# VH-VL binders against o27280: the designs that were tried, part 500

Target 1, 266 residues: o27280
Amino acid sequence: MDSMNVPEVLEIKRIVEESESVKTFIFSWDFRREVRPGQFVMVWDFRDEKPMSVSLIDPVRSEIGISIRRVGEFTDRVHGLSEGDLLGIRGPYGRGFELMGRDILLVGGGIGMAPLAALADEATARGMRVDALVAARTADELLFLDRLEAAGVNISTCTDDGSCGFKGFAHERLLTLEENHDMAAVCGPEPMMFQVMRILDERDVPAQLSLERYMKCAVGICGQCCLDDTGFRVCAEGPVFWSQELSRVREFGRYRRDPAGRRVPW
Short names: E, the ipSAE of ESMFold2; O, the ipSAE of OpenDDE; V2, 0.75 times the mean of E and O plus 0.25 times the DockQ between their complexes.

## First folded at step 22 (VH-VL)

Design Ci2 (framework fv_marstacimab; at its last look DockQ between E and O 0.91; V2 from the best seeds 0.86)
Fold by ESMFold2, look of step 22:
Structure Ci2 (fold): chain C 266 residues (1-266), chain A 118 residues (1-118), chain B 112 residues (1-112)
Amino acid sequence: as target 1 above (266 residues)
Amino acid sequence: EVQLLESGGGLVQPGGSLRLSCAASGFTFRDYAMSWVRQAPGKGLEWVSAITGRGGVTYYADSVKGRFTISRDNSKNTLYLQMNSLRAEDTAVYYCARKSNYGAFDYWGQGTMVTVSS
Amino acid sequence: QSVLTQPPSVSGAPGQRVTISCTGSSSNIGWGYTVHWYQQLPGTAPKLLIYYNTNRPSGVPDRFSGSKSGTSASLAITGLQAEDEADYYCQSYDYSLSTSKVFGGGTKLTVL
């Protein structure tokens, strides 16, 4: 059911504290409609509504998980909620990741690991070999490591400050990894994604990347999530794009837009 | 220590078929994407085809799509190029090349000559 | 009319400096893709000379250097020697082509 005008109100079933700044909110979910890794939902706290990535897709337990980083007023309010409290949810929306081949490389920066954790579960369940490069500013901000390990994912870490794994940026770590893969999935800060995409293109690894943009309607009507020169709407044609689609986007990795549509540097 | 040895070249008539092989040694073959690059007599280098390390994805230059098939057998450390519907413009030395983690072709074989002529 | 344009030939006397240009476009070098250089001595396979714009593999003398700016790249050879007489190719990635790697047309270096 698509409840575009009225979100479905759901009870928070469980809260998982992933880090000091990230919580996963788990809800019962009716899987008669498919939910795919890389799709997002609009989360309504009865005052404001924000897009959030689906991080857990568990048809066996009939559960969906949504990971939310505390970054501002809306997310502060949501982080203050307890199990049993209510949130409105509409969706899922958007184009998810497509799996192909025998192995996959995941490259995630910060909260960008959320949709990739869901993808890792699907990939391992399909018998693919999964490698993950998990990046953050500090060791305490590396997300989903235990979950990925339990799923059989081979993990490499990097941190800006060197507190865990490779000291440096994700793309710098990637250049030191020799193994070639049949595909990659990338989500994180857009400057990181630009550099990672270039490396993957040059290695002959097809890549899918998940973008963030300002969203209001989530169904492609309002135009607030459009990308320069292509007319792609992140909420309709994305948020997951192939690297070849993004190569033609002039703004990708170069600048972003604020909610008023003004260009701002990354 | 890395070695790439091409074989299977020769003279073939237009419309014919030929299968090239490249034997790899001195590295973990399955970890690297591989390519075929060709050079017509007296001409420059032209990339032809690539395959991912595990073999799940293949790429072709427009000039060979639908006629050439790249494949690999990682248990034998061997790269292949099946060439069908050959044309005179396919006449070239064919090189087997390894793709580095930096995206360069860091090792090349000595090449095998393919001549397509009546 | 190569995607990457190189001069067909360059020449220099022993001990001199020569440069070889590689001019691309916004869909390759100008997009941010890296440039690699290959040396092909007469009768031999190509050999990697410069990778990732500026890096030299082990065994390549430091008189070979690479640079990249805007939509173009350059290979410089200082202290030119007779054995440098070869063909030189630049190579990059172009997103507008069907996944193909692009080579420059090649430059024949003649040592006078």
Scores: ipSAE 0.835, ipTM 0.938, lowest interface PAE 0.7, mean pLDDT 89
Fold by OpenDDE, look of step 22:
Structure Ci2 (fold): chain C 266 residues (1-266), chain A 118 residues (1-118), chain B 112 residues (1-112)
Amino acid sequence: as target 1 above (266 residues)
Amino acid sequence: EVQLLESGGGLVQPGGSLRLSCAASGFTFRDYAMSWVRQAPGKGLEWVSAITGRGGVTYYADSVKGRFTISRDNSKNTLYLQMNSLRAEDTAVYYCARKSNYGAFDYWGQGTMVTVSS
Amino acid sequence: QSVLTQPPSVSGAPGQRVTISCTGSSSNIGWGYTVHWYQQLPGTAPKLLIYYNTNRPSGVPDRFSGSKSGTSASLAITGLQAEDEADYYCQSYDYSLSTSKVFGGGTKLTVL
């Protein structure tokens, strides 16, 4: 039995309200257990369990943060919690981001910025130049701007309604950027990621993308997060994939599978 | 005005080596990925190699992998292509080309001729 | 054989409309990668003619137009002029090949 697979009951050390719909829950963490940006944990509220990306990795304070968007019953319950309350955490799982080169472009949409924020911290700590394109539907949904700025990240914002920054979608904003980066990391709605990936490919920017799929076991045994044609398990081979890997994934940008295994269009 | 100027082409024997250079001006060189594209006499265009703006990542066509090395010196606004173990089929005009933010080669040099012959 | 297929040659009389096709596959144009077109006048370097499927760089006349549908793209030239005689290449990206940047075989346009 791997200790990684046993949920650890942790106390919520503090809660950061990132937006109206997003909270970051901070936990004490034993860093003898390695965690990388792009990896996820299974969050257990003693009723249900959901995969969540790690959005903060702080070895100095011995803390991790998990950012959760309020989108359903589970997250409603979690958002109702207070500091001092308990959650079960198991993991981390999956393949995280790899850093290479001297500079990196982060492209995030909505809650997709969560793992990218953690990556930004690591990249800046390594002395990399970090540019971030932060996208959301509205200004109020833009995440981690202050945190990213404090880390020295160069931020460009994009909103669907034009309430902040570029009016339009992330891929549209990306097309207006002339600067070429050594690599990119992308996370957000899959249609966004698909468009962004294409542009990055065409611009000779190697990219890693974090996929979101229904994950039940997180350990690669149930197959619920299996990607068509490739057999990739998002929880095991991902959730971070290179663009070259995703190019082989038939369903990428087209559809996903629901908890019942049915194809659901994006 | 954007300018790309290739140099270093010439006649070389099979198995020989040659180093091409491309001098860039008129734009912020480090911000743009650069590529080498070649064209054999009377033939079409073939992508050869690419390098990211800051030089952290390189790409090669299968036909040149292990033999060619692309590099750049951003302090000199210069792109390079080191060609080793040259073959007859490498005979071509070699163009340096800038990759635009839209993924197209928006600027091309005049090209430099490389002839590999016994 | 080029990953992108073009007709080897097309011809037209001055003032006519000609089209050059660029046929790809599901791994390039069909994937959603954009298509670019280049004009190469005799004895010169290629010049960007159309970028991102339909866009004209500054200086390119509006009689040149690009389109994309499915796995194919097309370059249309209206009001054909003598100076349009050149080789035309389409270019895209293909994820399935190491030579990710792919060119068509080129089309020689002759103005009659």
Scores: ipSAE 0.838, ipTM 0.913, lowest interface PAE 0.6, mean pLDDT 95
ESMFold2 (binder alone), look of step 22: mean pLDDT 91; pTM 0.934

Design Ci3 (framework fv_marstacimab; at its last look DockQ between E and O 0.91; V2 from the best seeds 0.86)
Fold by OpenDDE, look of step 22:
Structure Ci3 (fold): chain C 266 residues (1-266), chain A 118 residues (1-118), chain B 112 residues (1-112)
Amino acid sequence: as target 1 above (266 residues)
Amino acid sequence: EVQLLESGGGLVQPGGSLRLSCAASGFTFRDYAMSWVRQAPGKGLEWVSAITGRGGVTYYADSVKGRFTISRDNSKNTLYLQMNSLRAEDTAVYYCARKSNFGAFDYWGQGTMVTVSS
Amino acid sequence: QSVLTQPPSVSGAPGQRVTISCTGSSSNIGWGYTVHWYQQLPGTAPKLLIYYNTNRPSGVPDRFSGSKSGTSASLAITGLQAEDEADYYCQSYDYSLSTSKVFGGGTKLTVL
């Protein structure tokens, strides 16, 4: 336990440019330390620390990948790094996805596709049929399409502006799909997830959803990522939740708490 | 044309067992979740059980948990409901219903009557 | 007691407008789950009448309409006809009941 809480300084082995705003940083990984899709790590640039989902798990190459979207000062610094540069990584933390059934539907929005891409790899490796609904604002923001295709994933795309695939939101595209799946995994903007979850519930498709909250300690101590009214800690009980669990979370799809603990609407 | 045809209903004593079948046609059966919905004489509709399209996940109403088992054979386009430890309150017309992509039951069978009586 | 509450009966004369209410709660309709309506003619299986709050399946006349607001839904029938005499059920989903599809208690519509 102590070892997983100490940041390990790792060299960036490779950088994959996923889009204009998203890069995947690849690190050598000792797989004696288990990591599962849906779990996150704390990335430390020796100034600040942020939680990031694991987007690649490759036991063959002994590598993991972390996909990071450029959205602020921390990520700006990280995006300025080059191969060979160092980052601190501690973890993994949190509850990852569970796979069940014969097929799975992945519904991802933007950077939310990161953990789902890792899940897709695991699911396909297990012989599951994987369908993925990949959503983004524009075509240029669609992530991991080539990777998913190479893995044998059946992809459906949707974009807000209609620049690729279905014009509209993920939940709207979902409503046009007639096929049901044994389970679903969802990650993206919380308003999207909220809409998607309700549709899946109504379709009798059990769903797991990965939440994003401000996480400071990652070990369930500080309480910054606690969810109303359940007291669920996203870093400990999550970030992956079953739909039944999230149905009890008052704030889900409605608001989040900022670093100061104030309610912020989505 | 979508068709659902229930069979297997009948008279059974309390504590007995019965197996219902629903033959589906006119659509890709495996793509759709299916449900059983029952209606007691002179009463309203009650959802009983559901199963995902590929049969990987099942759901049950609390009133039938542990007693009923829903299953499907997609190679035969058939939905089943194994009913054990039947009670008088299980007396009802049992409908098989297809779940649409909008979450509604868009197609229903004609129903099969199950009577549990001593 | 049904999770969704409907009036047990409503009546109207031919040509009139009638409404059937479906009252839920914050765990079903109010949570954002959609409402569907079914028509059950005497001695027959239920038929989907309205799906996803407001949509009519093919073959359903436009004199049938659905609406949803807050924790309640409503089915409106305009130009009431004799053949509309039936039982009507609303249906939704409730997260507080383990994966439960919930039906209203049903409303018997009598055409006078």
Scores: ipSAE 0.856, ipTM 0.921, lowest interface PAE 0.6, mean pLDDT 95
Fold by ESMFold2, look of step 22:
Structure Ci3 (fold): chain C 266 residues (1-266), chain A 118 residues (1-118), chain B 112 residues (1-112)
Amino acid sequence: as target 1 above (266 residues)
Amino acid sequence: EVQLLESGGGLVQPGGSLRLSCAASGFTFRDYAMSWVRQAPGKGLEWVSAITGRGGVTYYADSVKGRFTISRDNSKNTLYLQMNSLRAEDTAVYYCARKSNFGAFDYWGQGTMVTVSS
Amino acid sequence: QSVLTQPPSVSGAPGQRVTISCTGSSSNIGWGYTVHWYQQLPGTAPKLLIYYNTNRPSGVPDRFSGSKSGTSASLAITGLQAEDEADYYCQSYDYSLSTSKVFGGGTKLTVL
């Protein structure tokens, strides 16, 4: 059976409450099926199916973790589940992050820290220096701080309301940080990612950014995840793109598409 | 105060080589991307090459790719430009420049003259 | 073939206002990349004059100002003084070129 195209029904092994609104669901995983930071899975609750980023990749315990923020009907139902309950998982899908150089800057907004937490583990295991700029609306929504500290990541925080760290947007905090890096990885609200990418381009820092788009098939057939101007399919050619690739995408940071394909503002 | 001092310029024949150096002081050198920018006599500014603060990534203008190599030694606070297969059109003053956190070239050296002439 | 187009020269009398334009495209200024300005006095290295579209470094008087709109940027100099006679360059980032760090062609300012 090819788990990439058909959901495998898996038991929830553990649930970690990351915040009031975010839980990490942990499953046993056979790592002969490789999983890389930045790849995603389709999570099926037997009624609906949504893409979710992998936040934990633990070959030693043979586990993966998927962090899910409660924002609507699907995620409310999943948050209501308990250890031992079942979910369908298909994947992993997509192009993950690639590491290069001697140091890396992670810039994550809200749940966007999930794939970056997995990347931080890989980067530190390779001996890279890792700095993270962790952003959220409030202090209570900053994710994975203890895990990042334990891994030796140097953390800067910012919150919209100023309750922790820098008061303001991630890109504003970034402008106050003098250290130049060999690369960066960025995931979060697309308007934040656009501003962060611009700054990184101008600093000569190569960047990879992870996009979210509406997905149905996850393997590039249905066209629901296509980007304007390029024809890139987020599920096949992404979700992780180099900044050079995204610079040519007119919609990036400017608008999104609803399930009917109509342009709507962010 | 931030100081950048270029050296190593001179007269060289076409096809020859030179190595430029830029001594940096007054700031944490490894935290900043560095560039070489050149200016031919009577002409405007042209970006040549850049290197990240830790030295892991380099960039080159198309006009110099394959011929020039940028490098840095952060233990000596020194930026280098190895220029091979020099051509007459490489004749210019070469400036060492620091890239700020806002993406501007905020500090420049005085420049060193490279003349490629037969 | 400058990606950023500047007038080759401008002139003004002492005390007057002059502007220097920097015209780009959708792949640089119009994309959202910022504009920086440099002043190069005769026989000297360039010096940062304006960064991040509008900011002045310490020591640059407020008679120098920058602006950006659409695909273009402008440097304004009010109260023109003899020491302002110099070459002025705009600079930005262009994603469409392998050589992404681009300068305008330069503008020679003559104080009459």
Scores: ipSAE 0.840, ipTM 0.942, lowest interface PAE 0.7, mean pLDDT 90
ESMFold2 (binder alone), look of step 22: mean pLDDT 91; pTM 0.935

Design Ci4 (framework fv_marstacimab; at its last read DockQ between E and O 0.94; V2 from the best seeds 0.90)
Fold by ESMFold2, look of step 22:
Structure Ci4 (fold): chain C 266 residues (1-266), chain A 118 residues (1-118), chain B 112 residues (1-112)
Amino acid sequence: as target 1 above (266 residues)
Amino acid sequence: EVQLLESGGGLVQPGGSLRLSCAASGFTFRDYAMSWVRQAPGKGLEWVSAITGRGGVTYYADSVKGRFTISRDNSKNTLYLQMNSLRAEDTAVYYCARKSNFGAFDYWGQGTMVTVSS
Amino acid sequence: QSVLTQPPSVSGAPGQRVTISCTGSSSNIGWGYTVHWYQQLPGTAPKLLIYYNTNRPSGVPDRFSGSKSGTSASLAITGLQAEDEADYYCQSYDYSLSSSKVFGGGTKLTVL
């Protein structure tokens, strides 16, 4: 029950409604099991098991938070749970973000802000200057704004429909931001990440990007999370990759794979 | 008005050293990545080195890696290039260039000449 | 030599149109990286002429234009003037090189 490969059944301590479609589930956590921003956990609702982002890492309160967007049957069931209900959690798994330098730019789209919110807390605690570009389709879907502001993060917003901040795509907003940074961290829809990575490459900003792929084992043995042309396993060598690693991956930003392994356009 | 002014070039023997400086004015220096770009006599442009705006990350062309060190002092609005173990192939005009938010070199200095000759 | 190939020279009469090509590969222009163009008048530093494939900085006349297609880019100059006689360089990013910021070999434009 203490192994990273066996789910530990944990009680939901608190639920935070982040938006109409996103909730953060908070659990007590023993930090002898290290958790780094960018790592993921497998969440088991006693019927099905899915990878989920860690969005809160709070050693002071001995808490971990997992943000889940309502997308389908599994996440609908989890969103129907209450404080006191149980979930199984395996992990954490994967390679997290590495911090370096004096400042960092976060670029997050939708639920992709979840692991970046955790990273922002760590970066500000280290005394880094943190800028965030927070993107969504509409203002109602912008995540973690109050939390980021309270942490001292400098926020720029971007919505597809213009309901808050810059009207347009995240990469278009990024082109209007003149400050250069020592590093960036990016997570969101893969087409957005492709365009943001290109801009960051061209600006001489080293970037780390967090990918999402289908997973079964989460420990690198089944091969279901492999990337085309490299053999990288997202659950083992990722989910966080350097832009230099991803530039060689043909599928990145071009297509995705369904659970059966078939190529599907973005 | 953006201005970039290089200095520190000169004649050196192979194996020697030089330190180039670039004084910047007319913009918020720390907000921009900076590069050195060189041009050998009668030849094209070659990117040499880059540094992020806050100075935390540096990049080098393979031809200079291990011999050149880029740095900046944002309190003095100055970019530097320390050039060690100089070779004849390093003979060039060295330009200080600013990287724009679109990834282009939007402003250039007048250049400083480095000649490496026996 | 350069991974971005430009013709070594082009020429045109005053008032004519010329184009300068910049041919890359799947690891630079073809990957999706943008192309910038610089003009270098004799005895002077380079000056940004076109950025982000097609954009013109303030002060650059609209007779200069850029385009990008596939693995290649092109600079077009219409209404040639004597003062356009210069060297022209394209520039992009190449993920496969450790020296990732690459310039084309340059094109000398002669106004006849």
Scores: ipSAE 0.846, ipTM 0.944, lowest interface PAE 0.7, mean pLDDT 90
Fold by OpenDDE, last read:
Structure Ci4 (fold): chain C 266 residues (1-266), chain A 118 residues (1-118), chain B 112 residues (1-112)
Amino acid sequence: as target 1 above (266 residues)
Amino acid sequence: EVQLLESGGGLVQPGGSLRLSCAASGFTFRDYAMSWVRQAPGKGLEWVSAITGRGGVTYYADSVKGRFTISRDNSKNTLYLQMNSLRAEDTAVYYCARKSNFGAFDYWGQGTMVTVSS
Amino acid sequence: QSVLTQPPSVSGAPGQRVTISCTGSSSNIGWGYTVHWYQQLPGTAPKLLIYYNTNRPSGVPDRFSGSKSGTSASLAITGLQAEDEADYYCQSYDYSLSSSKVFGGGTKLTVL
């Protein structure tokens, strides 16, 4: 076993309340262990373990942030933690985003903005122009707006209910934007990503998309996160995929596998 | 008014080279991906090459890979197609076309004829 | 031969309704990529006629309509007029090909 697979018990240094349902947990991090936007860590609360994307990478402060949405028992427990409490962290794992070109479009939905926020920081640091389409169901669910703005990101928002920005879905808002970009990074609900990818493909914009699947080992062994018809393992070959890769994934945008391996629709 | 004007076409021998230009006006050139589409005499449309708005990414049809190079100068609002090692089958009217936000080619030039013949 | 299959020709009398089919596959239209249609009058450059399956650019009469279902798309022309005599091309995206931008073979429409 590689040392990277041994969970490190880390103290929660800070907790940032991003929204009613999302908190960012900040940890001290030894950057001798490199981490890239788009990669994930396995978070262990000493009862269960879940993959979480890294949403903050701060080598200056020697910190990383993990944004977690409250969606189930595990996340309920984690959300009940306080600064100073402990969590087990192992990783990072997976393939992160690759930056190319001079400008990038970020399209994020809900908690999907987590890895994109980290990517935005990197892109900005590299001097890239960063445009972000931030989508959520409602205005209060829009994530990282202040952070993105502070980083110099050009933000466009859309909400299902029209409470902020464009009323509608991300792909609908995207269709109203005429600007072409050198590349795009996408993360959010898979149906959203499916539509967004389609549009980007048709616009000749290379796109990377981060997938979410049930994950157990995180090291490409158990196969729980395998994608149908390709054999891609989200934990190993992903979670970030190029659009060309995902176009061949039958289940993309259509269904996922639950812990029992059953197909469940999005 | 959006306008695209191709130039540079002509007669060339097999193995020769030609450089096409497309002058764009009436829109923010850098905001749009551009493509070259060709049409052989009496034949259908064939996509040749594309380039993103900022010019960071290029695409080529297999039929022209390694021989053609698409580029753009956004300061001059001009799209280019450098064609090397030309073949008879490259004979066609070459159109420059703008890719809209909907993924369609919403504006086309009038085309420039390229004839490759010995 | 073309990735998208169109009938080579269709014809109709003035005032009639004609349809041009565009048959794709699971890697293009069937995947969910949109279909666009172009009109090419004799001796002229192609013109966008229908975009994003069903939408008409400004200046295109409403007698032109597009539809998409399954792995195929269709262009319908009602009230056929003499000036509609042209070549029509469907276009989409295919993830399985290096030439991802794919055109149909074109359909010659003759107005009788």
Scores: ipSAE 0.934, ipTM 0.967, lowest interface PAE 0.5, mean pLDDT 96
ESMFold2 (binder alone), look of step 22: mean pLDDT 91; pTM 0.936
OpenDDE, look of step 22: ipSAE 0.855; ipTM 0.920
ESMFold2, fold request of step 23: ipSAE 0.842, 0.824, 0.845; ipTM 0.945, 0.934, 0.945
ESMFold2 (binder alone), fold request of step 23: mean pLDDT 92, 92, 92; pTM 0.938, 0.933, 0.937
OpenDDE, fold request of step 23: ipSAE 0.901, 0.931, 0.934; ipTM 0.945, 0.967, 0.968
ESMFold2, last read: ipSAE 0.842, 0.829, 0.839; ipTM 0.944, 0.938, 0.943
ESMFold2 (binder alone), last read: mean pLDDT 92, 92, 92; pTM 0.936, 0.937, 0.938
OpenDDE, last read: ipSAE 0.908, 0.904; ipTM 0.948, 0.948

